# Designs tried in a protein design chat: VH-VL binders against Uncharacterized protein YLR179C. Part 32

Target 1, 201 residues: Uncharacterized protein YLR179C, of Saccharomyces cerevisiae (q06252)
Amino acid sequence: MSSAIVAKLNKEDIIKDTVKDLAFEILGELSVSYVDSDDIKLGNPMPMEATQAAPTIKFTPFDKSQLSAEDKLALLMTDPDAPSRTEHKWSEVCHYIITDIPVEYGPGGDIAISGKGVVRNNYIGPGPPKNSGYHRYVFFLCKQPKGADSSTFTKVENIISWGYGTPGAGAYDYIKENNLQLVGANYYMVENTTVDFNYDM
Key: E = the ipSAE of ESMFold2; O = the ipSAE of OpenDDE; V2 = 0.75 times the mean of E and O plus 0.25 times the DockQ between their complexes.

## First folded at step 21 (VH-VL; framework fv_temelimab)

Design r2 (from n1 with heavy chain Y33E; at its last look DockQ between E and O 0.64; V2 from the best seeds 0.00; counts 0 for: pae E 3.5 > 2)
Fold by OpenDDE, look of step 21:
Structure r2 (fold): chain C 201 residues (1-201), chain A 120 residues (1-120), chain B 106 residues (1-106)
Amino acid sequence: as target 1 above (201 residues)
Amino acid sequence: QVQLVQSGAEVKKPGSSVKVSCKASGYTFTSYEMHWVRQAPGQGLEWIGAINPDSGNTAYNQKFQGRATITADKSTSTAYMELSSLRSEDTAVYYCAKDFYGLERGFDYWGQGTLVTVSS
Amino acid sequence: QIQLTQSPSSLSASVGDRVTITCSASSSVRYMYWYQQKPGKAPKAWIYYAYNRASGVPSRFSGSGSGTDYTLTISSLQPEDFATYYCQQYHRYPLTFGGGTKVEIK
């Protein structure tokens, strides 16, 4: 299952456009669901209207021994397709950052991500420009360094290029700078097909 | 380098109409809504309406419904705002403003403004 | 329509002062925009999505808030910061602005 996830990410050029050559190992399934919608399944299209409220996120490790109760997790959400798949002057756009998520297993063997930890960057729903095609909205779950103080992590004060000032910058830089370990991923796609002036956020 | 360049100042009589232009450059004109906002002397900002330059669809502040007409010319990347039945209360600086990052309804760039003076 | 009430409408402050401007919405909005305007000039995008600084905006500016209550803060007021600041909601049409907050030199 890990290889399948990685294969899909590679096929969709997500690795190339975001985390690049960072070493990582997918340790489980990152489930993302929006209210009144089916669960996100690695690249399915979603209506923009359905993605404007923060999703419910959980993580199910393939092997619970890989994450201990002492570990903390960080959740990242990014858009590498800003303003489009072919024009990346705003890429990446930061849409969500949560840190210090505790590893607490529920009765079903999953770890609750949403509603836990410290929100560093508030959720911003997808808002691709009109006629810009599909954008990939990617979730990365990372393991924080042991004993790390997330208050010292890079502060993303501008969602454009995650504040790094370089087109294409974002998740790679954040993960690298803060010594995070990528352990989970999911993504969906959104294009702006809203009826003019009928969209309410 | 996004730029919004508006037409020059206008002096109009009550009851007449004015049409202000806003030429856009430095971005894909049809990918973002163009908004119009005005500001009376010494007053705050007031949203007039907006247009999707691609579809031509518009939205208006009900206050201006029937008097304001917003149009766009894709071939010249120019948006227009026409206000009819002008009154002295319409004296204001009129701004075009580009929609921000495709989420719409916020502005990242503004025109330099066009003063419209309505007087007898 | 969503009404935005800014507080205060005006304030006098000195260079180096901490300045806080609030914007209260009559109903919950997703996020808030802030604009800076100087006399005789067009407004400039200042804060977007409640807490993001627009290009060129100094780090002494910060935005926060959610739901109905949003805040723009200047940690240490500088001479170039004297201006009028407006909040604006993009939750629904018609778009609306706050009444503005004029930051004047004491």
Scores: ipSAE 0.103, ipTM 0.685, lowest interface PAE 3.3, mean pLDDT 92
Fold by ESMFold2, look of step 21:
Structure r2 (fold): chain C 201 residues (1-201), chain A 120 residues (1-120), chain B 106 residues (1-106)
Amino acid sequence: as target 1 above (201 residues)
Amino acid sequence: QVQLVQSGAEVKKPGSSVKVSCKASGYTFTSYEMHWVRQAPGQGLEWIGAINPDSGNTAYNQKFQGRATITADKSTSTAYMELSSLRSEDTAVYYCAKDFYGLERGFDYWGQGTLVTVSS
Amino acid sequence: QIQLTQSPSSLSASVGDRVTITCSASSSVRYMYWYQQKPGKAPKAWIYYAYNRASGVPSRFSGSGSGTDYTLTISSLQPEDFATYYCQQYHRYPLTFGGGTKVEIK
C-alpha cells in the first residue's frame, strides 16, 4: 500500500519538488476531510470554498507496531506552487504546522491529528491567485525525534518560503532542520475560480 | 524585489480631476489586486477601491463611487486612480497597495504615497 | 460595512514597557491585519492573518485574537517602535481600517 502512495506522489513530482533526498517510508494513510465535501483521495481537485476551514486529519498506520506511545507526530501543510506551477517566487507557502501530536488511537482505530498537539502555525486555507492554474496542497505527517524539545523547532515567521528567504524553500528544510521523519502524505489541488471582489467572502 | 512607485505630488483647484499612477515591479502584475487608500492630514487610512489587473474588474468604496476611476495597463505594469470633482476635503496622501496571498489578505507592499492638495 | 474600533487612540509608554493595542470589529472576521506607519512614511505590513509577522518585524511584536476581538502586543517597547498602528479587515468589502493607535515613547 505504501508503494501506491509513493508512486502517485512521484507521478505528480511531490517527492522531487518537496521531499527531495530525504529518506522516508510511508507508514500509513493520512486522511484529510472537509465538511460537506469528498475526502481527499491523493491528488483530487477540491473547490476552493470547501477548503477554507481547517480540515479533520487522521492517520491510520499500516502496522501499529511501527509507532510507539512515546512517539510524537508533526503535521505540515505546504503549497510548492506559489504563485503558480511555473513561477516559484513565493514558494513554498506554509499553510499549517502542528507539533507534539500524541500517538493515541480513537475508537475507530485512527490517530487523531487535527485538534491534538500544539498548533505552531494556524491553518490558512488555499487561496491561489486567479489564473495561476491548480496548486498542489501537500500534507506531510512526520515522526518527531525521540525526546526532542519541540520549543526549539524552527519558528516559521513568514509563510512565504517558510520564512527561509530563498524561493523554493519550505517543508524539506523544516523536516531536515528539525530532524523529522516523514511517515505519511496526502495532497489535493485547488484553483481559484471565485468572482472578482466577492462581497460575501 | 517588489516595488510600487507612484507619480509626484499635485496641486489642484476645486472641481478639477487628478490621476495618480502606480508602477509595479518585482512580481507578476496580473496575479494580484491593486488597491488605493488615502490618508487626509492628521487622519486615518481610508480604502478607495481596487482593480484586478488581469480582468480589469474593479470594486469601489461607495463613498467614492461615481468620482473615482481605477484602471490598469498590463503592458506597463501600471495602475491608475483618477478622482474627479475635487473638493478641499480630498486633500490627502494617496497610496497604492498590493494585496497578498489568499482570499482574505492584507497588503504586503505600499507605494511611497502621492500628496494631492486641493486649494484656492 | 464592518467597522473597526482601535483602543487606545494614543498612548505614551516607557522603553521596556509591555504595550497592548486592541481592535474590535462590529461583526466577526476571519483574520485581522496590522500596519505600522511612521511620521511622513507610507504604512508597512506588520502582522497578517492575525498572528504572522511580516518580513523584518521584530519578535517583540505579536498578534492574537479571533472573531471580533484582536490585539497587537509589543512585549518590550523600544524607541524605534514610535509609530501609529492600524488594524484592517479584508473579510468583507468595503475594506476598512481602524482609526489608528499612536504610540509615543516617554
Scores: ipSAE 0.297, ipTM 0.709, lowest interface PAE 3.5, mean pLDDT 88
ESMFold2 (binder alone), look of step 21: mean pLDDT 92; pTM 0.943

Design r3 (from q3 with heavy chain Y33D; at its last look DockQ between E and O 0.82; V2 from the best seeds 0.00; counts 0 for: pae O 4.1 > 2)
Fold by ESMFold2, look of step 21:
Structure r3 (fold): chain C 201 residues (1-201), chain A 120 residues (1-120), chain B 106 residues (1-106)
Amino acid sequence: as target 1 above (201 residues)
Amino acid sequence: QVQLVQSGAEVKKPGSSVKVSCKASGYTFTSYDMHWVRQAPGQGLEWIGAINPDSGNTAYNQKFQGRATITADKSTSTAYMELSSLRSEDTAVYYCAKDFYGLERAFDYWGQGTLVTVSS
Amino acid sequence: QIQLTQSPSSLSASVGDRVTITCSASSSVRYMYWYQQKPGKAPKAWIYYAYNRASGVPSRFSGSGSGTDYTLTISSLQPEDFATYYCQQYHRYPLTFGGGTKVEIK
């Protein structure tokens, strides 16, 4: 299951474009669902309008023994394709950061990610520019370092380049700087096809 | 560097028309909507309308529907706002503003403003 | 249309004071945007998406809120912060602005 996820992420250059050479071990399935799209598929296109409210996010480990009750998780959401797949002036755009998510299993063996922990950066729905093609919206689930004081984690005070001031900076830099361990990923694609001046965004 | 440069101040009589220009540079003109906002002396900001320079489609505040005409010229990267049947209460600084990120979520750059004075 | 009510309409404060400006929407909006305008100048983008500071905006400015109630805070007022601040919604057309909050230094 792990190898299929990694193969898809590699095929679509997500690893190359976001997490690069960071240690990356998928420990489970990261589920992302929206009210209008309860069927989540790795890498599928999504209507922009369906992604504007914060999604329900859950994590189902392949093996519960790989996470302990003392672990804390962090969720990151990033767009490496700003303003487009071929122009990275604003990349990466930070869309969501949740830290200090407890490892607590529900009846189905899943861990609630959304609605738990501490929201560091509020959800900002996908908003790719018109005529910019599909953008990848990538979710990373990380394990926080044992005993980490999350108040010392990097403050992301500008969504453009995650506030690092260098085009292309984002999730890689945040994960590395805060010693996070990458354990899950998912993504979808959005393009802006809204009718001119006729939507509530 | 994004820049919006507007035409100069105008003095008009009631009942006439004014056409303000806004020349854009430093970005792809057709990738972002252009908005027009006015501010009467000592007062707040009021949205007039917008144009998608790529499609030519427009939207207007209903208050100005029928009096305001917003156009764009892709070849010169210039947007225009024409306001007809001018009244003294149309005296204001008129701004063009570029929307952000192509989602029409904020105005990240504004022109310097064009004062239009309507007086007898 | 969505009406935005800013409070207060004006205030005077000393350098170093904490200043709080509120913006209430007549119906729920997904995000609030803020602009700073100095006398005789065009407005400048200040806060996007309720909390995100525009490039070059000092860290003493912070935005917060959701739904109908939004806040712009200046943690320690500086002389250069004398300006009028406007909130704006982009949730539904027609786009609307708050009436403005004029911040004056004592």
Scores: ipSAE 0.487, ipTM 0.786, lowest interface PAE 2.5, mean pLDDT 88
Fold by OpenDDE, look of step 21:
Structure r3 (fold): chain C 201 residues (1-201), chain A 120 residues (1-120), chain B 106 residues (1-106)
Amino acid sequence: as target 1 above (201 residues)
Amino acid sequence: QVQLVQSGAEVKKPGSSVKVSCKASGYTFTSYDMHWVRQAPGQGLEWIGAINPDSGNTAYNQKFQGRATITADKSTSTAYMELSSLRSEDTAVYYCAKDFYGLERAFDYWGQGTLVTVSS
Amino acid sequence: QIQLTQSPSSLSASVGDRVTITCSASSSVRYMYWYQQKPGKAPKAWIYYAYNRASGVPSRFSGSGSGTDYTLTISSLQPEDFATYYCQQYHRYPLTFGGGTKVEIK
């Protein structure tokens, strides 16, 4: 299953466009669901309207021994396709950051991600430019360094290029700078097909 | 670089119409809504309306409904705002403003403004 | 329409002062935007999505808030910060601005 996830991420150029050559191992399934919608399944298209509220996220490790109760997790959400797949002057756009998520297993063997930890960057629903095609909205779950103080993590104060000032910068830099370990991923796609001026957030 | 260049100042009589232009460059004109905002002397900002240059769809502040007409010419990447039945209260600097990042309704770039003076 | 009420409408402060501007919405909005405007100039985008500084905006500026209550803070006022600040909502049409807060030098 880990191999399948990685293969899909590579096929969709997510690895190339985001975390690049970072070493990582997918340790489980990152489930993302929006209200009144089906669960996100590695690249399925979603209506933009359905993704404007923060999703419910959980993580199910393949092997519980890989994450201990002492571990903390961080969730990242990014858009590498800003303003489009071919024009990346705003890439990546930061859409969500949560840190210090405790590893607490529910009765079903999953770890609750949403509603836990410290929200560093509030959720921003997808809002791709009109006629810019599909954008990939990628979730990365990371393991924080042991004993890490997330208050010292890089502060993303501008969602454009995650504040790094370089087109294409984002998740890779954040993960690297804060010594995070990528352990889970999911993504979906959204294009802006809303009727003009009828969208109400 | 993104630029919004507006037409020059206008002096109009009450009851007449004015049409202000806003030529856009440095980005895909049809990918972002163009807004019009005005500011009377010494006053705050007031949203007039917006247009999707691609579809031509518009939205208006009800206050201006029927008097304001916003249009766009894709071939020249120019947006227009026409205000009819001008009144002295319409004296203001009129701005075009580019929408930011699709659904983000912040205006990341503004025209230099066009002063429209309505006086007898 | 959603009404935005800024407080205060004006304030006098000195260089180095901490300045806080509030924007209260008549109903909940998804995100608030802030603009800085200097006399004779067009407004400049200043804060996106409540807390994101626009490019070139100094770190002394910060935004916070959610729902109906938003805040723009200048941790240490600098000479170039004297201007009028406007909040703006995008939740529903028509788009609306706050009345503005003029930050003047004491």
Scores: ipSAE 0.032, ipTM 0.673, lowest interface PAE 4.1, mean pLDDT 92
ESMFold2 (binder alone), look of step 21: mean pLDDT 91; pTM 0.934

Design r4 (from n1 with heavy chain N52D; at its last look DockQ between E and O 0.15; V2 from the best seeds 0.00; counts 0 for: pae E 4.1 > 2, placed apart)
Fold by ESMFold2, look of step 21:
Structure r4 (fold): chain C 201 residues (1-201), chain A 120 residues (1-120), chain B 106 residues (1-106)
Amino acid sequence: as target 1 above (201 residues)
Amino acid sequence: QVQLVQSGAEVKKPGSSVKVSCKASGYTFTSYYMHWVRQAPGQGLEWIGAIDPDSGNTAYNQKFQGRATITADKSTSTAYMELSSLRSEDTAVYYCAKDFYGLERGFDYWGQGTLVTVSS
Amino acid sequence: QIQLTQSPSSLSASVGDRVTITCSASSSVRYMYWYQQKPGKAPKAWIYYAYNRASGVPSRFSGSGSGTDYTLTISSLQPEDFATYYCQQYHRYPLTFGGGTKVEIK
């Protein structure tokens, strides 16, 4: 399941565009689901209206021994495609940050991600500009450094370029500067052909 | 640090025009829409229009269509709003405001305001 | 055009009171934005995307709501909260603001 996830991420340029040269190993399946919609299936299109409330997010490790009870997890959500796949002047857009998620297994062997930890940046649902094509909405699950003081993690105060001030900066820079270890990923695509958010000027 | 510095107060006669400037610094000017908003004395906020400084494309509140002209100069990072055929009800403080980019955006920084007084 | 009806237009309250300001849109919007304006000053970003406090905004401020009905709440009013608060939509041009709520401290 690890090799299939990585292969899909490579094929769709997720690695090239958002992970870049980070070393990582996918340790499980990151499940993202929305009310009254099918689960996210690595790059499937989703209706914009179905993604507006925060999703249910769970992580199922391939091998439970790869995470300890002392580990803390962080969830990141990013859009590398703002305003579009071919224009990046607003990229990356930060959509969600949760830190300090405990490793606690439910009866099904999964870890609850959503509803746990500390929300650093509240969920902002996908809202791509009308007729800008599909945007990729990428979720990364990371392991925090053991014993890290998460109050020292980078504060993201502007969602454009995650506040780093240069187009294209985002999740990679956050992961790298806070010494996070990428362990899970998923993504879906959203386009907007129906609602004018006044972004095309 | 982001700053929006506007031109000074103006006193104008009815029927004339005014052009207010807004010089931006501390961010990439072409990456953010610039908006113009006015506030008559003791009144609320009224959106005039906006420009994408990268493309030069504009949008206007219909109320000001034909009287307001919004422009931008990339080389000086300066936006302008010109209002023609002035009348006394155009007396207001005129603000420029930087778009807070997301997908349904608000404004994160405002200029200090320019008082335009229209009187005979 | 989306009209925003803000209520009340003014209020007076004591330090420590819970204050609630409402903003009703004539049609559904995804998010509401809020600004604080002190006398003689430009407005400041206060709440964005309906729920998110702008940098430096005290935790006693919170936003809530969805669709057509949005609320700004001050959980324990402080003397420095004297200001006028405006809601704003960016869902559809022309952008529109509520009429404002002037908050006075007794």
Scores: ipSAE 0.270, ipTM 0.707, lowest interface PAE 4.1, mean pLDDT 88
Fold by OpenDDE, look of step 21:
Structure r4 (fold): chain C 201 residues (1-201), chain A 120 residues (1-120), chain B 106 residues (1-106)
Amino acid sequence: as target 1 above (201 residues)
Amino acid sequence: QVQLVQSGAEVKKPGSSVKVSCKASGYTFTSYYMHWVRQAPGQGLEWIGAIDPDSGNTAYNQKFQGRATITADKSTSTAYMELSSLRSEDTAVYYCAKDFYGLERGFDYWGQGTLVTVSS
Amino acid sequence: QIQLTQSPSSLSASVGDRVTITCSASSSVRYMYWYQQKPGKAPKAWIYYAYNRASGVPSRFSGSGSGTDYTLTISSLQPEDFATYYCQQYHRYPLTFGGGTKVEIK
């Protein structure tokens, strides 16, 4: 399962465009679901309208022994395709950051991600430019260093390039600077088709 | 770099019409909505309307419905705002403003403004 | 339409002061935007999506809020910060602005 996820991420150039050469091991399945929509499944297209409210996120480890009750998790959401797949002057765009998520297993063996921890950056729904093609919206679940104080993590005060000021900067820098360990990932794709001005935000 | 360059100041008589232009550069013109906002002397900001330069679809503030016409020319990357039946109360600086990120999420760039004075 | 009420309409402050501007919406809005305007100049994008600083905006500026209540804060007012600030909602049409808050030197 881990191999399959990584293979898909590589095939879609997500690793190349985001976390790059960071060492990581996928330890489980990161489930992402939006209201009135099916669960996200590694790259399925989603209507832009369906992704504007914060999703429900949970994590199911392949092996529970890999995450202890003492561990804390961080969730990242990023868009490396800003303003497009070929033009990256805004890449990456930060869409969501939650830190200090406790490892608490539910009755089904999953860990609730959404609704837990400290929201560092509020959820921003996908908003790709018109006629810019599909954008990849990537979720990364990370394990925080033991004893880490998430309040000292890098502050992302500008969503463009995650505030680093360099096109292409984002998840890689954040993960590296805060010594996070990537353990889960998921993503979907959204394109901005012609939107009526009557769009319900 | 993104630039929005507007046409020059206008002096108009009541009952006449004015058409302000906004030439855009430094980005894909058809990928973002273009908005028009005005500001009367010493007053706040008022949204007039917007256009999708790609489709030509428009949205208007009800206050200006029937008097304001927003258009766009893709070939020249220029947006226009025409206001008819001008009144003294229409005296204001008119701004074009580019939509941010492409999904109706604020204005990241503004034109320099065009003063329209309506006086008898 | 969604009405935005800024408070205060104006304030006088000194360099170094902490300044807080509020924007209250008549109904819940998903995202709020702030703009800075100086006399004779066009407004400048200042805060995106309620809490994100625009490029070039100093770290002393911060935005917060959700639902109907949003806030722009200047932790330590500097001479170049004296201006008028406007909130704007992009939740539904027609788009609307707050009445503005003029930050003046005491």
Scores: ipSAE 0.352, ipTM 0.789, lowest interface PAE 2.4, mean pLDDT 92
ESMFold2 (binder alone), look of step 21: mean pLDDT 92; pTM 0.945

Design r5 (from n1 with light chain R30K; at its last look DockQ between E and O 0.64; V2 from the best seeds 0.00; counts 0 for: pae E 2.1 > 2)
Fold by ESMFold2, look of step 21:
Structure r5 (fold): chain C 201 residues (1-201), chain A 120 residues (1-120), chain B 106 residues (1-106)
Amino acid sequence: as target 1 above (201 residues)
Amino acid sequence: QVQLVQSGAEVKKPGSSVKVSCKASGYTFTSYYMHWVRQAPGQGLEWIGAINPDSGNTAYNQKFQGRATITADKSTSTAYMELSSLRSEDTAVYYCAKDFYGLERGFDYWGQGTLVTVSS
Amino acid sequence: QIQLTQSPSSLSASVGDRVTITCSASSSVKYMYWYQQKPGKAPKAWIYYAYNRASGVPSRFSGSGSGTDYTLTISSLQPEDFATYYCQQYHRYPLTFGGGTKVEIK
């Protein structure tokens, strides 16, 4: 089950561009959904207007025994394509960080990700420049190190290059610095098709 | 290196019109909204309106609707704001400002400002 | 349209002081933007998306808040920080600014 997710991410260059040489094992399905939209289907296009409020995010492990009640999870959202797929001077753009998400199962055996834990960086909806083509918006779910003091995790005080000051820096650097273990991923694509001067279409 | 260079100061009589220019360089002019903001002496900032230079579509603060006209010339990367039926209370510094546009973005660069003085 | 109320409208402070500027919106906004303006100069982008410092803005500046209530904080005021600061919403057209907060040398 995990091999299909990894194959899709690899085919679409998510691994090359954002995961790089991190060791990882996908332990479940990361569900991302927006009001009045279908669930994200690994790389589907989404209308920019539909992605502006924070999504509902859930995680369904393939095997619950691989997560313990003492584990804490972190969610990251990043855009590696800023200002475009061919120019990366703003990359990566940080769109969301939640830490300290408890492993608690709801109805149907999923873990609620959104609405739990500590929001470190508020959701910023996709806002790619006009005429910059599609941007990938990538979600990573990570397991935090057991016993880690999350107050010492990197503070992301600027969304451009996640505040690292180096074009292309972002989720990879955050995961590596804070010893996070990547366990889930999903993504979608957005281009700017908004009607001029109309927030709601 | 983004630059917004505005036309020089103007002295105008009440009832006339003024047209301020804003020449952009260092970025793709048609990819971002251009905004116009004014500041009367000793006062705060007031948004006049904006243009998408690619489409020519505009939006105006209703306070200026019918008096302000915002245009753009893609071939020269220049935006314009014309204000008609000038009154003494229109005396202000007029700024152009570049936006990243799309939903909920701010202004990242401003022109140097153009003083328009309206007096008899 | 969304009105922004800044407080205080003016303050006097000494170098090294911690200063706090508030901006209250008449209805909820997703983000707040802040500009610094010195006399005779154009405003400069200072804080965007509520908490992100623009390029070259010192780390002593921080933005916070959500919904209707936003704050700009200077942790240790420096001589170059004496200026007027404006908040701005970009949630709904027409775009609006707060009335400004003038930070003066005591």
Scores: ipSAE 0.375, ipTM 0.732, lowest interface PAE 2.1, mean pLDDT 88
Fold by OpenDDE, look of step 21:
Structure r5 (fold): chain C 201 residues (1-201), chain A 120 residues (1-120), chain B 106 residues (1-106)
Amino acid sequence: as target 1 above (201 residues)
Amino acid sequence: QVQLVQSGAEVKKPGSSVKVSCKASGYTFTSYYMHWVRQAPGQGLEWIGAINPDSGNTAYNQKFQGRATITADKSTSTAYMELSSLRSEDTAVYYCAKDFYGLERGFDYWGQGTLVTVSS
Amino acid sequence: QIQLTQSPSSLSASVGDRVTITCSASSSVKYMYWYQQKPGKAPKAWIYYAYNRASGVPSRFSGSGSGTDYTLTISSLQPEDFATYYCQQYHRYPLTFGGGTKVEIK
């Protein structure tokens, strides 16, 4: 399961374009679902209109012993394809950050991500430029350092390049400088298919 | 870098028409809406309308419906705003402004503005 | 149309002061945008998506809010901050701006 997820991420160049050479181990399945839509399944296309409200996110570890009740999780959402897959002058664009998510197992053995923790960056729905093709919208779930104070984490106050000022910067830098451990990932693709001036914003 | 360069100042008589141009560069012209906004002397900002440069489709503020015509030339990456039946109240600085990111989200760049003076 | 009401319309402040500008929408908007304009110049993008600073915008500027109520705050006013600030909604057509808030030197 872990190898399958990693293989897919590599095949789609997500690792290359985001977290790069960071050491990580996928510890479970990161479920992402939008209202009135099927669950996200590692790269399926989604209608842009269906992704404008914050999704429901859950995490199911392969082995519960890998996450303790004392652990805290952070969720990141990023777009490495801004303004397009081949032009990255705005990459990455930050779409969502939640920290201090408690490890609390539900009846089904999953950990609720959405609705928990502290929202550091409010959800911004996908908004790829017209005629820019598909954009990858990537979710990363990370384990926070033990005893870490998330209030000291990097503040992303400009979504373009996550405020780092360098095209291509984003998740890698945030994860690295805050000593996060990547443990889960999912993604979907969106292209701009809105009818002109008739988008329900 | 993104640049929006507008045509020069205009002086017009009441009842006449004016056409302002906005040449865009530094980005894919057809991937973002181009908006027109005006500002009367000492007043606030007023949205006139917008165009999808790719399709040519437009949206207008109803206040200007029938008087404002927004067009775009993809070959020259230039947007135009024509306002007819000019009145003294149309005296204003007219701005073109580019959509940000691509999903109708604010304006990230503005032209330098074009003063249109309507006087008898 | 969605009406945006800014408060105050003008204010006088001194360098170092904390300045707060509010923008109230007649109906809920998903995001609010802010622009800075100096006399004789075009508006400049200042805040995106309610709270994100545009490139080059100093950290003393911050945006907040949701629904119908949004705020632009300058933690410590600097000489270059004296300008007029406009909020704008991109939730529904026609697009609309607030009336502006002129920040003047006391």
Scores: ipSAE 0.612, ipTM 0.871, lowest interface PAE 1.2, mean pLDDT 94
ESMFold2 (binder alone), look of step 21: mean pLDDT 92; pTM 0.944

